Miniprotein binders against ABC transporter G family member 3 (ABCG3). Designs and how they scored, part 26

Target 1, 243 residues: ABC transporter G family member 3 (ABCG3), of Arabidopsis thaliana (Mouse-ear cress) (q9zuu9r114to356)
Amino acid sequence: IAWKDLTVTMKGKRKYSDKVVKSSNGYAFPGTMTVIMGPAKSGKSTLLRALAGRLPPSAKMYGEVFVNGSKSHMPYGSYGFVERETQLIGSLTVREFLYYSALLQLPGFLFQKRSVVEDAIQAMSLSDYANKLIGGHCYMKGLRSGERRRVSIARELVMRPHILFIDEPLYHLDSVSALLMMVTLKKLASMGCTLVFTIYQSSTEVFGLFDRICLLSNGNTLFFGETLACLQHFSNAGFPCPI
Short names: E, the ipSAE of ESMFold2; O, the ipSAE of OpenDDE; V2, 0.75 times the mean of E and O plus 0.25 times the DockQ between their complexes.

## First folded at step 16 (miniprotein)

Design s1 (from q2 with Y62W; at its last look DockQ between E and O 0.82; V2 from the best seeds 0.00; counts 0 for: pae E 1.9 > 1.5)
Fold by OpenDDE base, look of step 16:
Structure s1 (fold): chain B 243 residues (1-243), chain A 87 residues (1-87)
Amino acid sequence: as target 1 above (243 residues)
Amino acid sequence: SPEDLQELARKIIRLTRELFRALLLAKQGDPEEALRKIEDLERKLQELEDEIGKYSPERAKWLQEEVEKLREWIEYIRKLIEELLRE
């Protein structure tokens, strides 16, 4: 995926400028992890949505998005999108939830492949949790926040997307759960899935797992490039890495 | 008792599984039997709502919210099965 001069405007949300993303440029190679980083209201989630074709009707997009060198018409099922807040069915086990999600999303002939659910469970390191209730309350005890987030991602993997967009995969995760998430996603990328996701802030350990970084501030791209080049850029400039 | 509320939660789990089994049955080629199962499920759901209604709104709030979500899923899945019957 690549984007050129991508600008997004949204009416009524900002006092001074309707431009939420300002002339962003970047790319993500197949089987890599590209992170969009920035503070609250930096435009990171808006950029992610623009790339995924998931902007709200009130938004206008300018510029170009390319997938595999052609203007982006990503067919349904070719990409996945994981929202920050996802609705899980607490009354189902992880396996049941993924199975019935696949039943709802896949054509009947594709659903016969029970392997897609087991592959998604394994890909998201959910094997030990496959038969546990998702839960969500004291009367229905279940998964922790990190495990729930991995289930939300596994739900999109049942369609075997080539590109997966994830809004804030580390949101409300502890350091251990965050590291496990990133290691899991790095493995997923190594299997050929292109990952593009947003992060507010990362630890140094998590940061080292990214292949490319898009650093946003107030809709502006401060940096785009390889992770090592980002570290060098900020170290050489004498600025604390805004990471 | 807290145990009573937990039993109601177990009923929600059971009904949820029955709902999605009906969807599976419909997609396997028997949408008519699937609709009959949904009708039975709706009756059981009403009975569950009546049981939940015996508790204070504060104690039953979460159960009521989960029942409402299940009702929404029933309505959604019913429509999907009805569409399969028209094909």
Scores: ipSAE 0.771, ipTM 0.928, lowest interface PAE 0.5, mean pLDDT 89
Fold by ESMFold2, look of step 16:
Structure s1 (fold): chain B 243 residues (1-243), chain A 87 residues (1-87)
Amino acid sequence: as target 1 above (243 residues)
Amino acid sequence: SPEDLQELARKIIRLTRELFRALLLAKQGDPEEALRKIEDLERKLQELEDEIGKYSPERAKWLQEEVEKLREWIEYIRKLIEELLRE
């Protein structure tokens, strides 16, 4: 996936369009992890949604997004999009939630849906949690935040996407859970899934796992390139974890 | 009383599983029986909501919200099963 001169404006309450993303350029290679990094209101979620074709009707995109060298839509089931906060059904176990999600979304024979669910469980390191209740309340105890985040991603994996867009995969995770998430996503990418996700901050160890970085500030792309080059370019910059 | 609210939460879990088992039954080729199970489930949910209503609104807030979420799921799945019957 690549983007060129990508500008996104939002229908403004101030009687003019505010540019949320300003002339961004970049690309993500197949089977790699490309991170869009920046503070709140930097435009990172808007850029992510523009790349995924998920902009709201109030937004207008200028510039081009290319998939495999052409400006075309991604086929149904070829991409996944994981929102920052995903509504799970706390009354179901992990396996149940994934199975019934697949049952509602996918055509085909019922036994095929079980295979897809087990693959998603394996891919997100959820095997030990598969029969646990998702939960989310003191009267309905279940998974912790790291495990719940992996379930939200696994739900999108039942579609077997080639490209997975994730808004803040490390949201509210402690350092150990964040590292496990990144290692899990790195392995997922090595198996052929192209990952593009947003991140607010990262530790030095997590930062080292990213393949490519798009650094945003106030809608402007301050840097795009490989992770090591980012460290060299912004030795005292704010959001990468510098060495 | 905290254990009473926890038991009501377990009933919500049980009803949720019954709902999705009914969906599965319909997909396996028996949408008429699935719909009968949905109708029974709607009755059970009403009884559960009445039981929850014996507690103060502040103590029962989360349970009432969960019942309403389950009611929305029941309605959605009921319509899916009705579409299967018309085929």
Scores: ipSAE 0.466, ipTM 0.804, lowest interface PAE 1.9, mean pLDDT 78
ESMFold2 (binder alone), look of step 16: mean pLDDT 86; pTM 0.838

Design s2 (from q2 with Q46E E58L Q64R; at its last look DockQ between E and O 0.84; V2 from the best seeds 0.72)
Fold by ESMFold2, look of step 16:
Structure s2 (fold): chain B 243 residues (1-243), chain A 87 residues (1-87)
Amino acid sequence: as target 1 above (243 residues)
Amino acid sequence: SPEDLQELARKIIRLTRELFRALLLAKQGDPEEALRKIEDLERKLEELEDEIGKYSPLRAKYLREEVEKLREWIEYIRKLIEELLRE
């Protein structure tokens, strides 16, 4: 996937629209992890949604998005999109939730192999939690935030997407859970899934796992390139890496 | 008591599973029986709601929130099953 001169504006007064993403350029290679980094209100979630074709009706996109060199929009069912916060069903076990999510979203699921659910469970390291209630309250005890985040991603994996967009995969995770999540995502990418996701901030260990970085600030792309080139770029310019 | 509220939570879990099993039944080719199960489920939910209503709003807050979520899912699944009947 690549984008060129991508600008996104948001609804305002009829005569005024706020630019949220300003002439961004970048790309993500198949089977790699490309990270959009930046502080709150930098435009990272808006850029992510623009690439996925999931901008709200109040937004307009200018510029071009290319998939495999062709101008296209991401049709429903060809990609996965994981929201920052996902509504889970606490009254179901992990396996039940993934099964019924597949039943609702996959045409002909009953006439196909059931392996998509088990594959998603294994891919997100959920095997020990598969028969546990998702929960969420003191009367429905269940998963902690790291496990819940893994379930939200696994739900999208049942559709076997080639491209997976994730809004803040490390949201509300402690440092150990965050590192383990990134190791899991790196393995997923190496197996052929193209990952594009947003991150507010990362540790040095997590940073080292990224293939490419798109740094945003106030809608502007400050840097785009490989992880090592990012470090070199800011060192040569006399600024510390903003990570 | 905490044990009474825990039992009400177990009832919510059972009703939620009944709902999704009704969805499965409809997808397996029997949406008419699935709708009958949904109607029975709606009656059970009303009974459960009355039981929860005997407790103070603060102590039963989370159970009331779960019942509202379940009601929304029942409406959504019922509409899906009704659409299957028209197809």
Scores: ipSAE 0.575, ipTM 0.861, lowest interface PAE 1.3, mean pLDDT 80
Fold by OpenDDE base, look of step 16:
Parts: C-alpha cells; structure tokens; sequence
Structure s2 (fold): chain B 243 residues (1-243), chain A 87 residues (1-87)
C-alpha cells in the first residue's frame, strides 16, 4: 500500500483547522509492520481510516491511495479493519465467536473450511483460550484486555486479509501484554500479512519490532521511514526520540 | 442469591448458542426451521426477562445489558434468515 499527498478534512466545530491530516506520504511493503504514531488528536486514527477507506461521511479525502500499484478499490475481504473498541459476544467462547463471525462474514461455500477459525486462533496465540468464555462482567468471567484484543484481531483474520489495519492494538494493555501483541503481529506479518496500525506511545522494546514509522503531530508528518532511520534522525537532531 | 444471578447468566449463554445454531441451520438450507427456533428462543427470552425483573436494577444491570444485546442479535439474525428465504 502507498499514499501520496493524502489530506483529510472533517466538517466540525473545530476552532482551528478542518484539516485533520495534511499532505501525508508513505508506504507499507507486503509482509511488514508500519506504525502510525502520534499523540492524541495528531490525526493518526484519521489517517488509518483514510488508508482503509473507512472515513466517516463527514470527512473528505484528497490525494491518492495505491494498493499493489493501482488506485485502490480494495475489494471486500482483501483487507481487514480492527476498531479501537470492538464489540465481542461475552456469552460465547473464543472458538464459538470466531466460528459464528466467519459464518456471518463468509459466503456459505467458503465457510466449509473450518480450518480458517483454527488458523486464526493459532495466529493470534489464542489456543489456550479457544474454549474459554469471552466474558465481560462479574457473572461472565473471561478474558483479559490483551486476550480480548487478540480475539478482535482474530475475527478479521478469518477472512484471510492481505492487509490488516488496526486502530491502537496496544490500547489499555500492560507492558507484557503489549509485547506479546507485537510479537504476535510480527509473526503474522512474516507470514505475508501487511500490517498498518496506530500507536500513541511505545516502549523501546516494542519500537524495535516496527519496520516503518509514520510520525504524526497535529496532522503533519514529522517523519516517515524505517525504524532505524527514525532513531538516527532524532538522535542527530538532538531531540529526545518522541518514542 | 448471587448463585441465582449466575444461573440466569448461564441461561443467557445457552440462549445465545441456540440463536447462532439457528443461524447455522438456516445457512445449511433450512431457514424455515431456523425461524421456528428463533420464535421458541424469543419465548424463552421473555421468561428470562421476567426472572431478571425480580431483581433490583443495580443487581441485574449486567444481565439486563446482556439480554438487550441478545435481543439485538436475535433481530439481526432473524432479518438475515428472512433474507435467505426470499432468495
């Protein structure tokens, strides 16, 4: 995926600028992890949504998005999108939830492949949790936040997307759960899935797992490039790495 | 008792599984029988709501929220099955 001069405007009572993303440029190679990083209100989630074709009707996009060198009409099922907040069915087990999610999303002839659910469970390191209730409250004890987030991602993997967009995969995760998430996603990328996701802040250990970084501030791209080049850029500028 | 509320939660889990089994049945080529199962499930849900209604709103808050979500899923799945019948 690549994007050129991508600008997003949103109609709203914002006092200052209707431009939420300002002339962003970047790319993600197949089988890599590209992170869109930035503070709150930097435009990171808006950029992610723009790349995924998931902007709200109130938004206008300018510029170009390319997938495999062509102007993107990403066909349905070719990409996945995981929202920051996902609705899980607490009254189902992980396996049941993924199975019935597949039943809802896949054409009947594709659903016959029970392997897609087990592959998604394995890909997201959910094997030990497959028969556990998802839960969500005191009467339905179940998964922790990190496990729930992995289930949300596994739901999209049932479609076997070539590109997966994830809005804040590390949101409300502890350091251990965050590292496990990133290791899991790195493995997924190594299997050929292109990952593009947003992060507010990362540890140095998590940062080292990214292939590319798009650093946003107030809708401006401060940096785009390889992770190592980012570290060098900020070290040379005498600025603490905003990471 | 807390145990009674836990039993109500188990009923919600069971009804949810029955709902998605009805969806599976419809997708397997028997949407008419699937609709009959949904109608039976709705009756069981009404009975469950009456049981939950015996508890204070505060104690039953989460169960009421789960019942509401289940109702939304029933309506959604019903529409999907009805669409399959029109094809």
Amino acid sequence: as target 1 above (243 residues)
Amino acid sequence: SPEDLQELARKIIRLTRELFRALLLAKQGDPEEALRKIEDLERKLEELEDEIGKYSPLRAKYLREEVEKLREWIEYIRKLIEELLRE
Scores: ipSAE 0.793, ipTM 0.935, lowest interface PAE 0.5, mean pLDDT 89
ESMFold2 (binder alone), look of step 16: mean pLDDT 87; pTM 0.849

Design s3 (from q2 with Q46E Y62W Q64R; at its last look DockQ between E and O 0.81; V2 from the best seeds 0.70)
Fold by ESMFold2, look of step 16:
Structure s3 (fold): chain B 243 residues (1-243), chain A 87 residues (1-87)
Amino acid sequence: as target 1 above (243 residues)
Amino acid sequence: SPEDLQELARKIIRLTRELFRALLLAKQGDPEEALRKIEDLERKLEELEDEIGKYSPERAKWLREEVEKLREWIEYIRKLIEELLRE
């Protein structure tokens, strides 16, 4: 996927439109992890949604988005999008939730011989949790934040997407859960899934796992390139990396 | 008491599973029976809401939120089953 001169405006509370993303350029190679980084209100989530074709009706996009060099809309079922906060069904087990998600999303799921649910469970390191209640409350005990976030992603994996967009996969995770998430996502990418996701900031250990970085501030792209180039770029300018 | 609220939570779990089993039944070729099960489930949900209403809003806040989520799922799935029945 690539984007060129991508600008997004939002209907402001005043009469005039507000620019949220300003002439952004970038790309993500197949099977890699590309990260959109920046502080709050930098335009990260808006850029992610623009790339995925998920902008709200109040937004207007200018510029171009290319998939495999073509100016095509994403084919139905070819991509997944994971919201920052995802509604799970605490009254179901992990396996049940993924099964019924597949039943709702996949035409002819009952007649498919492949086990997309079991594959998603394995891909997101959920095997030990498959028969546990998702839960989320003392009256309905279940998974902790790390496992819950991995279930949110596994739900999208049942569609077997080629590209997966994730809004803040590390949101509200402790450092151990965040590292496990990133290792899991790196493995997923190595198996052929193209990942594009947003991050507010990262630890040094997590930062080293990214293939490419798009740094945003106030809608402006401050840097786009490989992870090593990002570190070298800011070191050559005499500033520490703003990660 | 905490045990009473846990029993109400278990009822939510049971109703949720009944809902998705009805969806499965409809997809397996019996949307008319699935819709009947949805109607029975809606009655059970109303009874559950009455039981939850006996508790203070603070203590029952989470249960009310879960019931509201379940109601939204029931409406969504009933619409799917009704559409499937007309086809």
Scores: ipSAE 0.566, ipTM 0.859, lowest interface PAE 1.2, mean pLDDT 81
Fold by OpenDDE base, look of step 16:
Structure s3 (fold): chain B 243 residues (1-243), chain A 87 residues (1-87)
Amino acid sequence: as target 1 above (243 residues)
Amino acid sequence: SPEDLQELARKIIRLTRELFRALLLAKQGDPEEALRKIEDLERKLEELEDEIGKYSPERAKWLREEVEKLREWIEYIRKLIEELLRE
C-alpha cells in the first residue's frame, strides 16, 4: 500500500482547522509492520481510516491511495480493519466466537474450512484460550484486555486479509501484554500479512519491532521511514525521540 | 442470591449458543427448522426476562444489558435466515 499527498478534512471537530491530516506520504511493503504514531488528536486514527477506506461520511479525503500499484478500491475481504473498541460476545468461547464470526462473514462454501478458525487462533497466540469464555463481567469471568484484543484481531484473520489495519492494538495493555501483542503481530507479518496500525506511545522494546514509522503531530507528518532511521534522525537532532 | 444471578448468566450463555446453532443449521440447508428453533429461543428468553425482572434494576443491570444484546442478535440472525429462505 502507498499514499501520496493524503489530506483529510473533517467539519466541526477542530476550532482552527478542518484539516485533520495534512499532505501525508508513505508506504507499507507486503509482510511488514508500519506504525502510525502520534499523540492524541494527531490525526493517526483518521489517517488509518483514510488508508482503509473507513472514513466517516463527514470526512473528505484528497490525494491518492495505491494498493499494489493501482488506485484500488480494496475489494471486500482483501483487507481487515480492527476498531479500537470491538464488540465481543462474552457468552461464547474464543473458538465459538471465531467460528460463528466466520460463518457470518464467509460464503457458505468457504466456511467448510474449519482450518481458518484454528489458523486464526494459532496466529494470535490464543490456543490456550480457545475453549475459554470471552466473558466481560464478574458473573461471566473470561479474558483479560490483551487476550480480548487478540480475539478481535483473530476475528478479522478468518477472512485471510492481505492487509490488516488495526486502530490502537496496544490501547489499555500492560507492558507484558503489549510486547506479546507486538511479537504476535510481527510473526503474522512474517507470514505475509501487511500490517498498518496506530500507536499513541510505545516502549523501546516494542518500538524496535516496527519496520516503518509514520510520526504524526497535529496532522503533519514529522517523519516517515524505517525504524532505525527514525532513531538516528532524532538522536542526531538532539531531540528526545518523541516516542 | 449471587448464585441465582450466576445461574441466570448461564442461561444467557445457553441461549446464545442455541441461537448460533440455529444459524449454522440454516446455513447447512434447513432454514425452516432454524426459524422454529429461534421461536423456541424467544419463548425461553421471555421466561428469562421475567426471572430477571424479580431482581432490582441495580443488581440485574448487567443481565438486562446482556439480554438486550441477545435480542439484537436474535433479530439480526432471524433476518439472515429469512433471507436464506427467499433464495
Scores: ipSAE 0.765, ipTM 0.926, lowest interface PAE 0.5, mean pLDDT 89
ESMFold2 (binder alone), look of step 16: mean pLDDT 87; pTM 0.846

Design s5 (from q2 with Y62F; at its last look DockQ between E and O 0.85; V2 from the best seeds 0.00; counts 0 for: pae E 1.9 > 1.5)
Fold by ESMFold2, look of step 16:
Structure s5 (fold): chain B 243 residues (1-243), chain A 87 residues (1-87)
Amino acid sequence: as target 1 above (243 residues)
Amino acid sequence: SPEDLQELARKIIRLTRELFRALLLAKQGDPEEALRKIEDLERKLQELEDEIGKYSPERAKFLQEEVEKLREWIEYIRKLIEELLRE
């Protein structure tokens, strides 16, 4: 996927709209992890949603988005989008939740759905948790936050997307859980899934796992390129890397 | 007691599984029987809500929230099954 001269406007409380993303350019190669990083109100979630075709009705997009070098509509089901916070069903086990989620969304489920569910479990390193209750309370004990976040991603994997957009995969995770999440996502990308996600901030260890970075501030792209080049670019200019 | 609240939580889990089994039944070609099972589920959920109501709101808050979530799921799935009954 690539984007060129992408501008998104959203109406504020006044008559005229504010530009939230300003002439952004970038790309994500197949099977790689591309991160959109920036502080609050930098436009990173808006850019993510624009690329995924998930902008709210109040927003307008200008510019071009290319998929495989062509201007093409991404059909529903060809990509996955993982919200920052996803509602899980604490009363189900991991396997049950993924199975019934697939039943609600996929045609012809009876034959194929168990294999996609097992694939999603393996891809998100959930094998030891597959028969555990999702839970989330002392009367419904279950998974910890890192495992629950991986379940939310696995839910989107049952659709077997080519591109997966994730809004803040590390949100509210401790450092150990965050590192496991990124290692898991890196492995997922290496198996052919193209990942594009937003991050507010990252540790040095997590940063080293990213393939490319799109650094935003106030809607402007400060840098786009390989992770190592990002560090070198800001060091050479005498500015500390915003990461 | 804490054990009573845990048993009520286990009932919520059981009803949730019954709901999704009814959805499966409807997709396997028997949406009329699935709706009958939904009606039975709605009755069981009301009885469970009445049992939860015997506890103070502070102690039962989680269970009350879970009952409301399950009621929303029941309504959603009932409408899906009703759509399957149409041409």
Scores: ipSAE 0.489, ipTM 0.818, lowest interface PAE 1.9, mean pLDDT 79
Fold by OpenDDE base, look of step 16:
Structure s5 (fold): chain B 243 residues (1-243), chain A 87 residues (1-87)
Amino acid sequence: as target 1 above (243 residues)
Amino acid sequence: SPEDLQELARKIIRLTRELFRALLLAKQGDPEEALRKIEDLERKLQELEDEIGKYSPERAKFLQEEVEKLREWIEYIRKLIEELLRE
């Protein structure tokens, strides 16, 4: 995926400027992790949504998005999108939830019953949790936040997307759960899935797992490039990495 | 008792599984039997709502929210099965 001069405007959200993203440029190679980083209201989630074709009707997009070198609408099923907040069914086990999610999303003839679900469970490091209730309350004890987030991602993997967009995969995760998430996603990328996701802040350990970084501030791209080049850029400038 | 509320939660879990089994049955080629199962499920859900209604709103809040979500899923899955019957 690549984007050129991508500008997003959204009416009524900002006092001084309707431009939420301002002339962003970037790309993500197949089987890599590209992170969009930035503070609150930097435009990171809006950029992610623009790339995924998931902007709200109130938004206008300018510029160009290329998939596999062409101006193409991504067909249904070719990409996944994981919202920051996803609704899980607490009364189902992880395996049941993924199975029925696949049943709902896939045509009957494409519903390869067990393999796609088990592959998704394994890909998201959920094997030990496959038969556990998702839960969500004291009367339905179940998964922790990090495990729940991995289930939300696994739900999109049942379609075997080539590109996966994830809005804030580390949101409300502790350091251990965050590291496990990133290691899991790095493995997923190594299997050929292109990952594009947003992050507010990261530890140094998590940061080192990214292949490319798009750093946003107030809708402006401060940096786009390889992770190592980002570290070098800010170290040479004498500025602490705004990461 | 807390145990009674736990049993009601277990009923919600069972009904949810029954709902998605009905969807599976429909997609396997028997949407008519799937609809019959949904009708039975709705009856059981009403009985469960009546049981939950015996508790204070504060104690039953979570169960009421889960029942409402289940009702939404029933309606959604019903429509999907009805669409399969028209094909």
Scores: ipSAE 0.732, ipTM 0.913, lowest interface PAE 0.6, mean pLDDT 88
ESMFold2 (binder alone), look of step 16: mean pLDDT 86; pTM 0.838

Design s6 (from q2 with R21Y; at its last look DockQ between E and O 0.81; V2 from the best seeds 0.00; counts 0 for: pae E 1.6 > 1.5)
Fold by OpenDDE base, look of step 16:
Structure s6 (fold): chain B 243 residues (1-243), chain A 87 residues (1-87)
Amino acid sequence: as target 1 above (243 residues)
Amino acid sequence: SPEDLQELARKIIRLTRELFYALLLAKQGDPEEALRKIEDLERKLQELEDEIGKYSPERAKYLQEEVEKLREWIEYIRKLIEELLRE
């Protein structure tokens, strides 16, 4: 995936400049992890949505997005998008939820019952949780936040997307769960899935797992490039890496 | 009792499984039987709502929210099954 001069405007929110993303350029190679980093209101989630074709109707996009060198009409199922907040079915087990999610999303002839679900469970390190209730309240005890987030990602993996967009995979995760998430996603990328996701902040250990970084501030791209180049850029400028 | 509310939660879990099993039946080529199962499910859901209604809103809050979500899923799945019947 690549994007050129990508600008996003949103009408109606008077408190923010109508221009939420300002001429962003970048790319993600197949089987790599590209992170869009930035503080709250930096435009990171808007940029992610623009790349995924998931902008709200109130938004206007300018510039170009390319997928495999062609203008982005990503076919259905070729990409996944994981929202920051996903609706899970607490009354189902992880396996049941993924199975029925696949049943809902896949055409009947593509619904190879067992393989896509079990692959998704394994890919997201959910094997020990496959038969656990998702839960959500005191009467349905179930998964922790990190596990729930991995289930949300696994739901998109049943479609076997080539590109997966994830809005804030580390949101409300502790350091251990965050590291596990990033290691899991790095493994997924190594299997050929292109990952593009947003992060507010990361540990140094997590940062080292990224292949490319798009650093946003107030809709401006402060940096785009390889992780090592980012570290060098800020080190040379005498600024601490804004991680 | 707290145990009674837990039993109601178990009923919701069971009904949810029945709903998605109906969807499976429809996709396997029996949408008519799937619709019959949904009708039976709606009856059982009403009975469950009546049971939940015996509790205070504060005690039943989470169960009521789960029932509401289940109703939304029923309507969504019903529509999908009806679409399969027209194909």
Scores: ipSAE 0.788, ipTM 0.934, lowest interface PAE 0.5, mean pLDDT 89
Fold by ESMFold2, look of step 16:
Structure s6 (fold): chain B 243 residues (1-243), chain A 87 residues (1-87)
Amino acid sequence: as target 1 above (243 residues)
Amino acid sequence: SPEDLQELARKIIRLTRELFYALLLAKQGDPEEALRKIEDLERKLQELEDEIGKYSPERAKYLQEEVEKLREWIEYIRKLIEELLRE
């Protein structure tokens, strides 16, 4: 996927600017992890949604988005999109939730071996939790935040997407869970899934796993390139490093 | 009182599983029986919501939210099953 001179405006007007993303350019290679990084209100979620064709009606996009060289929105079923906070069904186990998600989304699922559900469980390291209730509050004890986040992603994997967009995969995760998530996503990318996701903050360990970085500030793209080049270019500035 | 709310949570879990069993029945080619189960579920859910409503809103907040989510799922799945019957 690539984007060229991409600008996004929002309905409702700030005093001096209604632009949320300002002339952004970039690309993601197949089977790689490309991260959109920046502080709050930098435009990173808006850019992610623009690339995925999921902008709200209140937003207007200018510029071009290319998928394999074609100017187009992606067809349904060719990509996955994982929201920052996804409502899971706490009354189901992990396996049940993924099974019924597949039943709703995949034509002919009942005639399949159900391998898409088990593959998603394995891909997101959920085997030990497959029969555990998802839960999510005091009357339904269940999964911790890292496990819940992996279930959210696994749901999208059931459809076997070529490109997966994830809004803040590390949201509310501790550093150990965040590292496990990124290692898991890196492995997923190496198997052919193209990943594009947003990150507010990154530790040094997590940062080293990214293939490419799009650094945003106030809607402007400050840097786009490989992770190593980013470190060399902004060694004393740019993005937070909790270490 | 806390144990009473926990039992209401278990009822929500049971109703949720009954809903998705009805979805499975419809997909297996028995959408008329699935709709009968949905009608029974809607009655059970209303009775459960009334029972939850006897508690203070702040104490029962999470259960009320779960009921609303389940009601939305029931309506969605009912629509899907009705579409299967028309075809």
Scores: ipSAE 0.514, ipTM 0.836, lowest interface PAE 1.6, mean pLDDT 80
ESMFold2 (binder alone), look of step 16: mean pLDDT 86; pTM 0.842

